# Ledger of designs, part 37: VHH binders against o67189

Target 1, 350 residues: o67189
Amino acid sequence: METTIFQFQKTFFTKPPKERVFVLHGEEQYLIRTFLSKLKEKYGENYTVLWGDEISEEEFYTALSETSIFGGSKEKAVVIYNFGDFLKKLGRKKKEKERLIKVLRNVKSNYVFIVYDAKLQKQELSSEPLKSVASFGGIVVANRLSKERIKQLVLKKFKEKGINVENDALEYLLQLTGYNLMELKLEVEKLIDYASEKKILTLDEVKRVAFSVSENVNVFEFVDLLLLKDYEKALKVLDSLISFGIHPLQIMKILSSYALKLYTLKRLEEKGEDLNKAMESVGIKNNFLKMKFKSYLKANSKEDLKNLILSLQRIDAFSKLYFQDTVQLLRDFLTSRLEREVVKNTSHGG
Key: E = the ipSAE of ESMFold2; O = the ipSAE of OpenDDE; V2 = 0.75 times the mean of E and O plus 0.25 times the DockQ between their complexes.

## First folded at step 20 (VHH; framework vhh_7uia_1)

Design i1 (at its last look DockQ between E and O 0.45; V2 from the best seeds 0.63)
Fold by OpenDDE, look of step 20:
Structure i1 (fold): chain B 350 residues (1-350), chain A 120 residues (1-120)
Amino acid sequence: as target 1 above (350 residues)
Amino acid sequence: QLQLVETGGGLVKPGGSLRLSCVVSGFTFSSYEMAWVRQAPGKELEWVSDISRSGEYTYYADSVKGRFTISTDNAKNTLYLQMSSLKPEDTAVYYCARDDFWEGRPFDYWGQGTQVTVSS
């Protein structure tokens, strides 16, 4: 049985469930984020995050088993991101999936949260291993709030800040964002910042300030902007992503992957290889992605890509070794690039 | 320890009135936005009403608008829900909750709830 995130949150923190493995998914990722934040607060040092795209099968099983070997250890919360990627790594072997299911079923002392960044389809939920997880664990869904509730929340936020919003302006904002809570939050924050000087928001003002909300401020948009060297917009999108609770390491991972692929493609191109074949060889099979990658290749020299990779490696190193703020490092990186671009443009325009 | 304790529930006839109370301990409710949420048997949680930190602004679901009134007593650290013109459809467990939604704490703490039954 699927449980809503609010119901689950209420129950989980008041009466611990018997089930140990939960899938978190839904359209309102904000609610998942807030739940996880609370979870982290509760568990503190016993809050563990696993990245499915980074962790090996062995590491995965170890992480789930280590909690069982030391009978006296405090209950842990294990959060797993990018579980789909992990499943892909396991391959299509039925035996491997069965093993995974068995391991998950045998979790007794810890809570395991498998987190999806989108709403899972019925087909996904009915497929293994999620089908099995649903049988011995729980599926938690963060559904969209009612339009009424969302409208009230937005109004409440503006009122709290002493801002009056015209009704038509509010309606426009709601329609523009399609009542997406994450997008609304972003836009509302922007508008609040804008209204710091003026505590009345008109329709015209909202139209001017509200970002042409591309349906999904996603990591890919950021990567797209960065690779196309629109650093100003990239910075804005980065801030949005962070505000939405996207982990900077996720951003880094995708960006690094793209950069490496692009660099490889550039090298292959220099060798005279067919670009389409080359793209397929690096796992780019989708025509849309191929088109994008072609654009990236046009926008970046081999040297640019190399420098990007090095910069990303540096950011990763500083984050891991010196515990520097990854977000700030990314901002610095983008700012630096932006400054360089401005200088180049001024030198060529004179 | 943070606690929210709801009281005031009971059996009432259609058209009747009830006043729910929520006593908060462990935090100052005036520092948080507060909400009433209800859950009818076999149904999902339904937001009922919110009140701003200052108590100046109140918000209601369409289903209860004009019938319910949310308020606070700062001196008593108590949240209230005055319910009037009650309908059978209002039958539910009513919960008091913190609702700092934009601050990343939507319904982060709940009371145990109080049963409201509207029946002839």
Scores: ipSAE 0.794, ipTM 0.920, lowest interface PAE 0.6, mean pLDDT 88
Fold by ESMFold2, look of step 20:
Structure i1 (fold): chain B 350 residues (1-350), chain A 120 residues (1-120)
Amino acid sequence: as target 1 above (350 residues)
Amino acid sequence: QLQLVETGGGLVKPGGSLRLSCVVSGFTFSSYEMAWVRQAPGKELEWVSDISRSGEYTYYADSVKGRFTISTDNAKNTLYLQMSSLKPEDTAVYYCARDDFWEGRPFDYWGQGTQVTVSS
């Protein structure tokens, strides 16, 4: 059985199906969170969470099998995070996967929700154990809402608070967040607090407040452009950061941190480490950041990253040892890199 | 007990009009946002319209703007959807639902639905 999150929410809380095991996945994670919040509200103390990366196989199977025989029969909602990590602990042995499938098939008194923080690929859904779960349970997908619906939801929230938002301010906010509902919730709440006395929200005010709420967002934009080798845009963003009062040492710290993390990730890949676990070991746990770091790794070789780190160390040393302007040193570095990129792309002919 | 009961569906020719009603009980109607959501045969649920707690602000999907009007009568605990210039693609089961999206409760209660069929 496959269905969408809203359809599943509609049926589960009024007249749930007989199936007991469900997989939740998708691009619209806000909707998975709100579904789980409603689930937690319904089950109270009978809502329990299992972490697939923390719990042993024996503890996992015991938790799924737990039922009260003599004192009561309250059904429970068991929510499983990091199920992929649990599967890795089982290994690739067919018999261990078949045992897991049998346990999941025989869940009778509880509901089990296997929660993924991303949209699953067709290949994973067609592989065991999820192939079997699709048969005796259900697969629930949370698809992305339309941009128009997201815009209307944001506009409605402002109007409910009596705040008139200029159209260009609203469009800027939507573009800034990439229509991401989790991020929009935070930004909208901050803007409402800001505008609670004024009741009007202009473009300039959104630019000012969003900058404050998303501390270092423009610095991360600069770092993103540099690591993707868009040196022309990186130079323009650098000038903007300086004009808005961002200290150049803060820029250097963030860029150096990213470069070191990327170099470490290259080293860990060479040692056979799983990329997702390697990213978590250097503090990258957010799926958005994981996606960005994967793009940085694709754009930069290990040698590129080593040379970047050495260049940043030289800029830092020259700034301190010879009292050179850090911004000018960084600008000179970017200009030199841009010039090398242009020369590489030009044709030579007569 | 929370109940939402839709009425007013039926068979209508293209270009015709219908008014759907949703009578609500079991909660203070004016304390919550209300929405209309529809499902065409074989299709996913589609948000149609919603209305603020006060009844003052209304919102519509692009597919129905200018043709549909949502309203409330707080004294009767009733939500309405006035549909005009109906098209065959408006054929669906129409549900009323309680919606408090940003407070973490998107469409948390639903009616049983009423069938609207637009055909010759």
Scores: ipSAE 0.571, ipTM 0.844, lowest interface PAE 1.7, mean pLDDT 84
ESMFold2 (binder alone), look of step 20: mean pLDDT 80; pTM 0.809

Design i2 (at its last look DockQ between E and O 0.57; V2 from the best seeds 0.00; counts 0 for: pae E 2.1 > 2)
Fold by OpenDDE, look of step 20:
Structure i2 (fold): chain B 350 residues (1-350), chain A 120 residues (1-120)
Amino acid sequence: as target 1 above (350 residues)
Amino acid sequence: QLQLVETGGGLVKPGGSLRLSCVVSGFTFSSYEMAWVRQAPGKELEWVSDISRSGDTTYYEDSVKGRFTISTDNAKNTLYLQMSSLKPEDTAVYYCARDDFWEGIPWDYWGQGTQVTVSS
């Protein structure tokens, strides 16, 4: 029997459950993240994260065994991401799955949280090892909140800050974000910052601050140029975007999203997965976009994409932590890349 | 120890009224946004109403808008839900919950609930 995340959270933090292994899944990832945040706060140094796509089988078992042996040590919380990838690594060998199940079943001293970034299907839950986990542990589901609830949450936040948002503006924001609470939270925070001097947010203002595709200045053009490594033109377009009032964080968000998707696709490609299927799995369904993404994949190595992601993360960090000018950071990034390309071309022509 | 105690539930006829109370202990009531949530048999937990920390702003789900009123008495550390024009569809266990969706954990604490039954 699946437990909702709200019920589970209440029980977990008030009365420790007897079960030690839990699967967290659902459509509302925000709730899972907030739960995990609280968990991290509670366990502090005893909060451990494992990445199923990065960890070896041996490392995985070691991590879980260490959590089981130390009966006298402080209770630990082990969070496992990308468990599906880990299972793929284990292969189709029945024996390996059995071993995994046995190890999970024998967890006694620590809590293990297997976190999925999507809602699992019934078939997945009925398959090993999750089927077994459901028997000796718990399945926790974070169901999607109603659109109404999400709308109210956003309104509440604005009101708390003394900001009145026009109905059309709110609707636009909700639609733009697809009612994704994680995205909404980011956008709302941006808007609140923007409105610090204003008590009313209009549709036009939201369009300017939030993901606005102006007919004349297309953020996607910038992203396209950057990903195709035309840094000179990218710089020009960036300046244009900024001049038109496009918020640099919006640009960063789109670029980051694309970079992450591309990186994922590159990894899947390396694993031998069908590219078309892979693209669909990351939400790229439009044929035009598929074509573009194929071009990006051709233009970028896995390492290139990794470096791009890291650079974007750095820019974000510097912007948030040190309040540096995001636009300037982006310019610097592009300039640096441009310089590198020029050097490469001169070294090979020579 | 944090405690939320819901009271005021009961059996009422359609069109009737009830007033639910939630007494909070273990934390400063004014420091948290509060919510009423409900769970009907076989259904998921449903949001009903929120009230701001200051008590000056209230929010309602569409199904209860105009019928339910959420309020607080800070001196008594008590949250209220005045329910009017009750319908059979309102039958549920009602819970008082802390509501911090943006800065904290949504509905991190709630009580044992109070049963509201609307039947002819």
Scores: ipSAE 0.755, ipTM 0.903, lowest interface PAE 0.8, mean pLDDT 87
Fold by ESMFold2, look of step 20:
Structure i2 (fold): chain B 350 residues (1-350), chain A 120 residues (1-120)
Amino acid sequence: as target 1 above (350 residues)
Amino acid sequence: QLQLVETGGGLVKPGGSLRLSCVVSGFTFSSYEMAWVRQAPGKELEWVSDISRSGDTTYYEDSVKGRFTISTDNAKNTLYLQMSSLKPEDTAVYYCARDDFWEGIPWDYWGQGTQVTVSS
């Protein structure tokens, strides 16, 4: 069956369908996120997330087949991210794909949600295992809300707070975020806080306060710049991430994960492992990501990575033990690294 | 227990009028936005109209704008949809829904619906 997220949200939470396995995809990721938030609220401890790039084949099948016949627990909701990465782990053997399809077809007591972060094309939906899921389960699409609807939602939020937004300021904000609801939520909240006393927002003020989506700010850009030793740009991106509302502990988690993977790759390389095989062993499977990791390995020695890991551990410890500002500790770290580069480049023979 | 109950549907001739009501219990009515959503036979759910927490801001789907009016009576915990100049294409089951778009889940609770039929 195929349906929209709007229809599916109503039916699932009022009169659940007979199907047990669903693919969620689409351009309006905000609506997928909110659906999953309600699902988590409903299922509580029985809400399970699986990351296809992080779990073993055994763990995956155990999670899907598990039921609490004697435990008395309610049914589970199993949410699967990065399903494509799990499919790569199964390999190209038809027998393994057939086993996966059989397991998915036989889900009886749980619900399984295979979540994609983009809209799938017809060819992708027509390939196995998704073709079979469409037959015994459901395909749920989150279509983009109209630009007029998104504009109305944003305008209504400002009006609720008594804030009058100039038309050109509103249009600029919508274009700046690309009508992306996840980004709009964050920027609108900032603008409301900014305008809480004056109650008017002009174009110049939105330009000054709102973060441009065209700057492509994300945690991976920060990590990329840091690992390629562009500390000046990394500092600027860090400030943008914090202004965007990204939690500093998330930044630390991703950076630490990358640093540890790179250090492991250095060790495997020294033991004679093939680099491509080593990368797959630490979860680096995408061709673009492999290219990036090769660049990081060339830019950083084993000692560089060891020192980075130690520095990140110290930042984490100081944040937790002394309740120090994680963002400021990161800034201090980057500033220290930038100062070392400046001093190195200005050294004289006399 | 949270409950939304729609009433006021029925059979009406083209050009006629109906007023739908949705009585709410189990939550603070004025703390949420409210919406009307409809489903025509064999069609997907369609958003029709919504209203802000204060009742001051209303929005309408293009095809009903100027013909339908959404309103609230906070003292009675009741949402209304005044429908006029009804057309056969307005034939549907009409649902009221609670909305918490920015802070929660869009259209997260629904009533059981009331049938509106527009025919000669």
Scores: ipSAE 0.533, ipTM 0.814, lowest interface PAE 2.1, mean pLDDT 83
ESMFold2 (binder alone), look of step 20: mean pLDDT 80; pTM 0.803

Design i3 (at its last look DockQ between E and O 0.47; V2 from the best seeds 0.63)
Fold by OpenDDE, look of step 20:
Structure i3 (fold): chain B 350 residues (1-350), chain A 120 residues (1-120)
Amino acid sequence: as target 1 above (350 residues)
Amino acid sequence: QLQLVETGGGLVKPGGSLRLSCVVSGFTFSSYEMAWVRQAPGKELEWVSDISRSGDYTYYEDSVRGRFTISTDNAKNTLYLQMSSLKPEDTAVYYCARDDFWEGTPFDYWGQGTQVTVSS
């Protein structure tokens, strides 16, 4: 019997199941990910990940073996990714599949989680070895939430941040992401960052900020390129953004926010604080964003970030006090940076 | 140790009212979003209602909107679900759950549940 991920999660962490082998699949991978995160937290060092595309058959069986060389029968959680690839490696030999099934069936002390990155088809579930696993273990499915539930979740997040989203804008966002929680989470975070000074998000704004497959005009792409010091591409993207009608002050706002956060993180790092904790302290909680910020931190020294902040402040001042063209100032900034990078590269190559 | 304890369930006639309570220990409401979830016999878990960390915003499933009210008392560390105009379809075990969806911990802690039976 197939169990939903929420039901499984509830049961697993309150009353451990007798079954030891579980297949995790579904359309909503976010829920699987969150479950696994909790699992990792629970098991700590006893949380093991296997990659089916990388691991040999021998290694696989060894990993599933309960025989701890060191006699300590600590219960382990074994998570297996890319299991399909592993099966392909085993080949079409019936005997090998039978062996695998036998090994999985004999798991007694450890929990084994076979994780799929998509929803399995009925045919896949009815084929060996998954058919057998379903008989002595469990199949767990992460289904999509109702559209209404997802909509409410998104609205709740915006409201918590003091942001009002127009109905049309919200619908557009939901449709754009196909109600995928992972994608929605990313886009919502971007929009929140964009709206930091605006309490209302319009449809036009969402179109300009959200990932558009058709129009590579994304403010965050610009920021990403700039912070990764790809100034040439940044300049091109800037031009596209302006052509698309994005106001340069909005770009500046996002960039300034990111720069300030990064500078703060560098300072905290110097003080010996944990980077993950530091990121959370500045409002970066999403793993994807954490990853990006880590990249930015690697790409920029404290001095680089300081200079960036100062430059942005100057641009802002010149725009506001002297009514200079903000776009031109940004272009000049990027061009100047590009020239410096070229000089630096030529001096080291020689 | 985190603990959620639901109370207030019982047998009620259609059109009646019940108030469920969930006492929380080990964490504060101000830090987490809270939810009520129910499970009817032979059915899947169903989300019923959410309340924001501040308590300022409440959300409801369509089937319970206008009939149910979720609230919190921070001083008592208690979550409430006021149920009115109860229907037989509302018969279920009701669970209190911590639901911090965006923080990556949807329904990460549950209570034992309280039985609500609506019957004539």
Scores: ipSAE 0.745, ipTM 0.903, lowest interface PAE 0.7, mean pLDDT 88
Fold by ESMFold2, look of step 20:
Structure i3 (fold): chain B 350 residues (1-350), chain A 120 residues (1-120)
Amino acid sequence: as target 1 above (350 residues)
Amino acid sequence: QLQLVETGGGLVKPGGSLRLSCVVSGFTFSSYEMAWVRQAPGKELEWVSDISRSGDYTYYEDSVRGRFTISTDNAKNTLYLQMSSLKPEDTAVYYCARDDFWEGTPFDYWGQGTQVTVSS
């Protein structure tokens, strides 16, 4: 079965196909993200994510054959990221490739979604194991929307909020993001928040507020929002990062690195060391990063940073030793911080 | 409880007109964007037109621009597609769909569809 993402979405959620294994790929990653979000909503606790770069062959095969521990066969949705990395672990061995194909062919009770973060070439789709998946399962492509359609979706979103965007500002935003819907969703939301009182956006304002982040889509924005204690926006960005397929270990690594550097800088500052020299000693040499770290130091006490580090260590330990969902642990952490801010503001405002 | 029900399809000669209706229940109609999507026999789904939550902003695929008009009646929870100057290539099943493009899932609910056939 080869089909488009909208056709597949329509079919899967009304009259599910008999096939059980699907490859999702394409240029319009936003549409894959929204499909997976609806899938997660449908399956709840039976929605499982596997990271091909992290798990062993045996863990992978066990997860695909796993049944409910309660003896009831609840259908699961198994979503596999970084499948290419898993294939690399198998190497070029014909026997191991044949085993993988056999396991995928024999999925009977669950659905398996192999998610790629790009459009696959015809050569890739005609190679094993994907050639076999096309035969007994399905290939689902998320085709690029036209630039005109994307422009109109963005313009409509601003107009729904009553915001007048100058034409050159809109064109700048579209070019800056490369018409990437995942980036546009986040940048448009930021711009709407920025312009909520004025109801107008000029080119200079868009240049000041909007930016495009590279490989770790908005991971640095998430860290920035968290460290500046904007927990509500941080939660929104976290959800977007997971939808983009950003590995939660990458988020934890960057956040932990920043927290440790900030704690070290607090200690050096208390000892009277020059701040610029201290920043260089922990590897912060970029002028933009120096400015941001100065802001983070002003927003966070030493005790704040100590507590953050301890929380991150607990999240990491629970994720690894007790197989807890890292994303949910992060979300719970942010929700707890947001609830404390709401209580504080209500008490002070009463 | 959530329902999208299309009506108004039929057989029409080229140059004719039809008005499709989609009656919605089970959600607050004005909280979501609505769309018309069609599928010709053996073809992929085509995004025909959509309309903003307010009803004031519309989009049309190039092949129907100037011939089709999307509209809403919030009091009746009804989405309309007024089709004029119909051509044989407009022959398709027409679906209404709820669209939550930015906040949720594009086309997260679909009607059963209504057949439009344009033939001499």
Scores: ipSAE 0.626, ipTM 0.866, lowest interface PAE 1.4, mean pLDDT 84
ESMFold2 (binder alone), look of step 20: mean pLDDT 79; pTM 0.801

Design i4 (at its last fold request DockQ between E and O 0.73; V2 from the best seeds 0.71)
Fold by ESMFold2, look of step 20:
Structure i4 (fold): chain B 350 residues (1-350), chain A 120 residues (1-120)
Amino acid sequence: as target 1 above (350 residues)
Amino acid sequence: QLQLVETGGGLVKPGGSLRLSCVVSGFTFSSYEMAWVRQAPGKELEWVSDISRSGEYTYYADSVKGRFTISTDNAKNTLYLQMSSLKPEDTAVYYCARDTFWEGTPFDYWGQGTQVTVSS
């Protein structure tokens, strides 16, 4: 079975196919992400994510074979990212590849979604195990939308918020993002928020507000909220990042980098260093970013930052040593911090 | 509970016109964008047109620009597609869909479709 993402989405959520294993790939990653978001909504607690670079063969096969013992067969959706990395772990062992194909062929009570972050070429699709998946399961492609369609979608979003965007500003935004819908969603939302009162966007304003999204701007929003101790919003942004396929290790790296820079800045400030010069010494040269770091320094003591760094090191270690879910560890960390803020702010106790 | 019901399909000669209707129930019609999507025999689903939640702004695929007009009647919870200058290439099943492209999942609910056949 080969099909397109729109056709698959329509069919799957109304009259699910008999096949149980699907490969999702394509140039239009936004459409894959939104499909998976709806899938997560449908399956709730029975939605499982596996990261091929983080799991062992045993964990992989256990996740595929596990069923509910108490309530009978309960359908699950198993979503696999970085499947290519998992295949590299198998190497060229023909028996292990044959075992993988057999397990995938015999999935009966669950759905398995193998998600690629790019469009696969025909030679890749004709190689095992994907060749076999095409036979007993399905290959789903999310093809690139036309540039004109993407322009229309962006214009529609601005117009529905009552915002008039100048033609050269719109074209600049489209070129800056490379017509990438995932990046456009982020930048359009920022621009709408910026222009919510004045209702007009000029080229100069787009240049100022919409800089390159290739620097993981949504991860920086998460980090910003966490460092300003808005843990409730940080949790919501974290869930969004994961649903859009941001790898949790990228989140950890950026957060750890910021925490270490802030700790270093606290030390330099205590030694009497000029703050602006200290910021440049740790690679913070942009005036806007300097203003943000000043806010982070005001909101966090040196001990806060030390404890944050230690917590992040524990999350990283537990993820690697015990193969625990990095996303869940981050969520638990944020939930614990939110609970402490609630306790701290509670009025008269009993 | 959510229902999208298309009507108005049929057989028409090249150059003819048809008006498709989609009656919506089970959600606040004016809170969502609506779209028409078609599927020609043996072909992939093709986006045709969509309309902003206010009804004010309309968008069309290049293949139908100037020939098709999308509109809404909020009082009747109805989406329309006025098709003119029909060509054999327009032969397809036409679906209305709820479009939550940016805020959710594109085309998260679909009607059953109505057949349009353009033939001599």
Scores: ipSAE 0.649, ipTM 0.873, lowest interface PAE 1.4, mean pLDDT 84
Fold by OpenDDE, fold request of step 22:
Structure i4 (fold): chain B 350 residues (1-350), chain A 120 residues (1-120)
Amino acid sequence: as target 1 above (350 residues)
Amino acid sequence: QLQLVETGGGLVKPGGSLRLSCVVSGFTFSSYEMAWVRQAPGKELEWVSDISRSGEYTYYADSVKGRFTISTDNAKNTLYLQMSSLKPEDTAVYYCARDTFWEGTPFDYWGQGTQVTVSS
């Protein structure tokens, strides 16, 4: 039985559980991180971190061994990251898995937290060794909060700083971040810093500041250029974004969101729906954004948008499955598009 | 030692009212956001209400909006939840919690809870 992170947190710090081994996973990594922070605070020097990709099998088992020569050993919290990588090291041998399970089962004095950076699938949880861990330990899940709750949390943070955020600006921020608390925290902090002397935060300001490394370099500019098929400039802006430390996955996320919305709008338009109503249905309520999206729709055919979405999906897949350089994949994509445009222009001029 | 103690729970009829109190010791209200969270039998923890550090801003779950009121008395270091128009679905253990959502760990401290039962 899975326990929510809040339930677990509450119980763990008020009435410590008898179980000693816990798996932490979920979509809301922010809550896991904040839990771990509190854990670290509680245990101090007795807080130990193991990296499954770095630690040897022997070291791993030694670390989990409670054989203290000195009978009075303080309870420790052992946090294990990249456990999947460790499992890969152990291989597919049943005996090795059994050994691991035995070691984990024998933890009696310390707490062991196996932390995953994503939500585990049912299949993963039903497989060894996690299946066994679930039986003698616990599975903790950090689920996403409601959109409304997240919105309120963000608003609260701004209000505490005396900042009023326009509704459209807030919605935009929430959409851009996909309601991810980690991303929201970062972006909200940036916006707060930006608005330190301002009482009102507008949509335009959010566009300029969110996912930006400078006033002149932001992800929205990149997206705008790409959707308007200025691939040469898009490449330049991409390079700048990367150089300033913007994560390529953030770029991909925003671009994907825009592309999907545009594709949806194109389809609705073809069905004879009112474009303004359609835009609102996909969360585009601001007049400025509507104008931009109209421009994007003019610049892109349904096929163009479909191709864009497919390309982005491919990039995402290659990045996640094959660990390819996402930035390079994006560059290649843009370069390819640029080449195609040049060919089209030369064929019509001639 | 930081302590949260809830009181005011009990049995009430549908449509009735109840006022919960949470006395805090070991920290200052003005430094933290406070929250009420409830848990019904066999259900997950449900956020009910938050109040800002200053007490100026209040937030509510949709399920309790218009019926519940959160407030603080800083002089008494006490958090309140005024519940009105109570429904059977409001039956739960109600917890007071300190909320450091963005700056630290959400709900980093909890009270023992007080039982609220709404029944005819």
Scores: ipSAE 0.844, ipTM 0.944, lowest interface PAE 0.6, mean pLDDT 89
ESMFold2 (binder alone), look of step 20: mean pLDDT 80; pTM 0.815
OpenDDE, look of step 20: ipSAE 0.712; ipTM 0.889
ESMFold2, look of step 21: ipSAE 0.647; ipTM 0.867
ESMFold2 (binder alone), look of step 21: mean pLDDT 80; pTM 0.813
OpenDDE, look of step 21: ipSAE 0.811; ipTM 0.928
ESMFold2, fold request of step 22: ipSAE 0.514, 0.510, 0.572; ipTM 0.804, 0.807, 0.847
ESMFold2 (binder alone), fold request of step 22: mean pLDDT 80, 80, 80; pTM 0.808, 0.806, 0.805
OpenDDE, fold request of step 22: ipSAE 0.804, 0.838; ipTM 0.921, 0.938

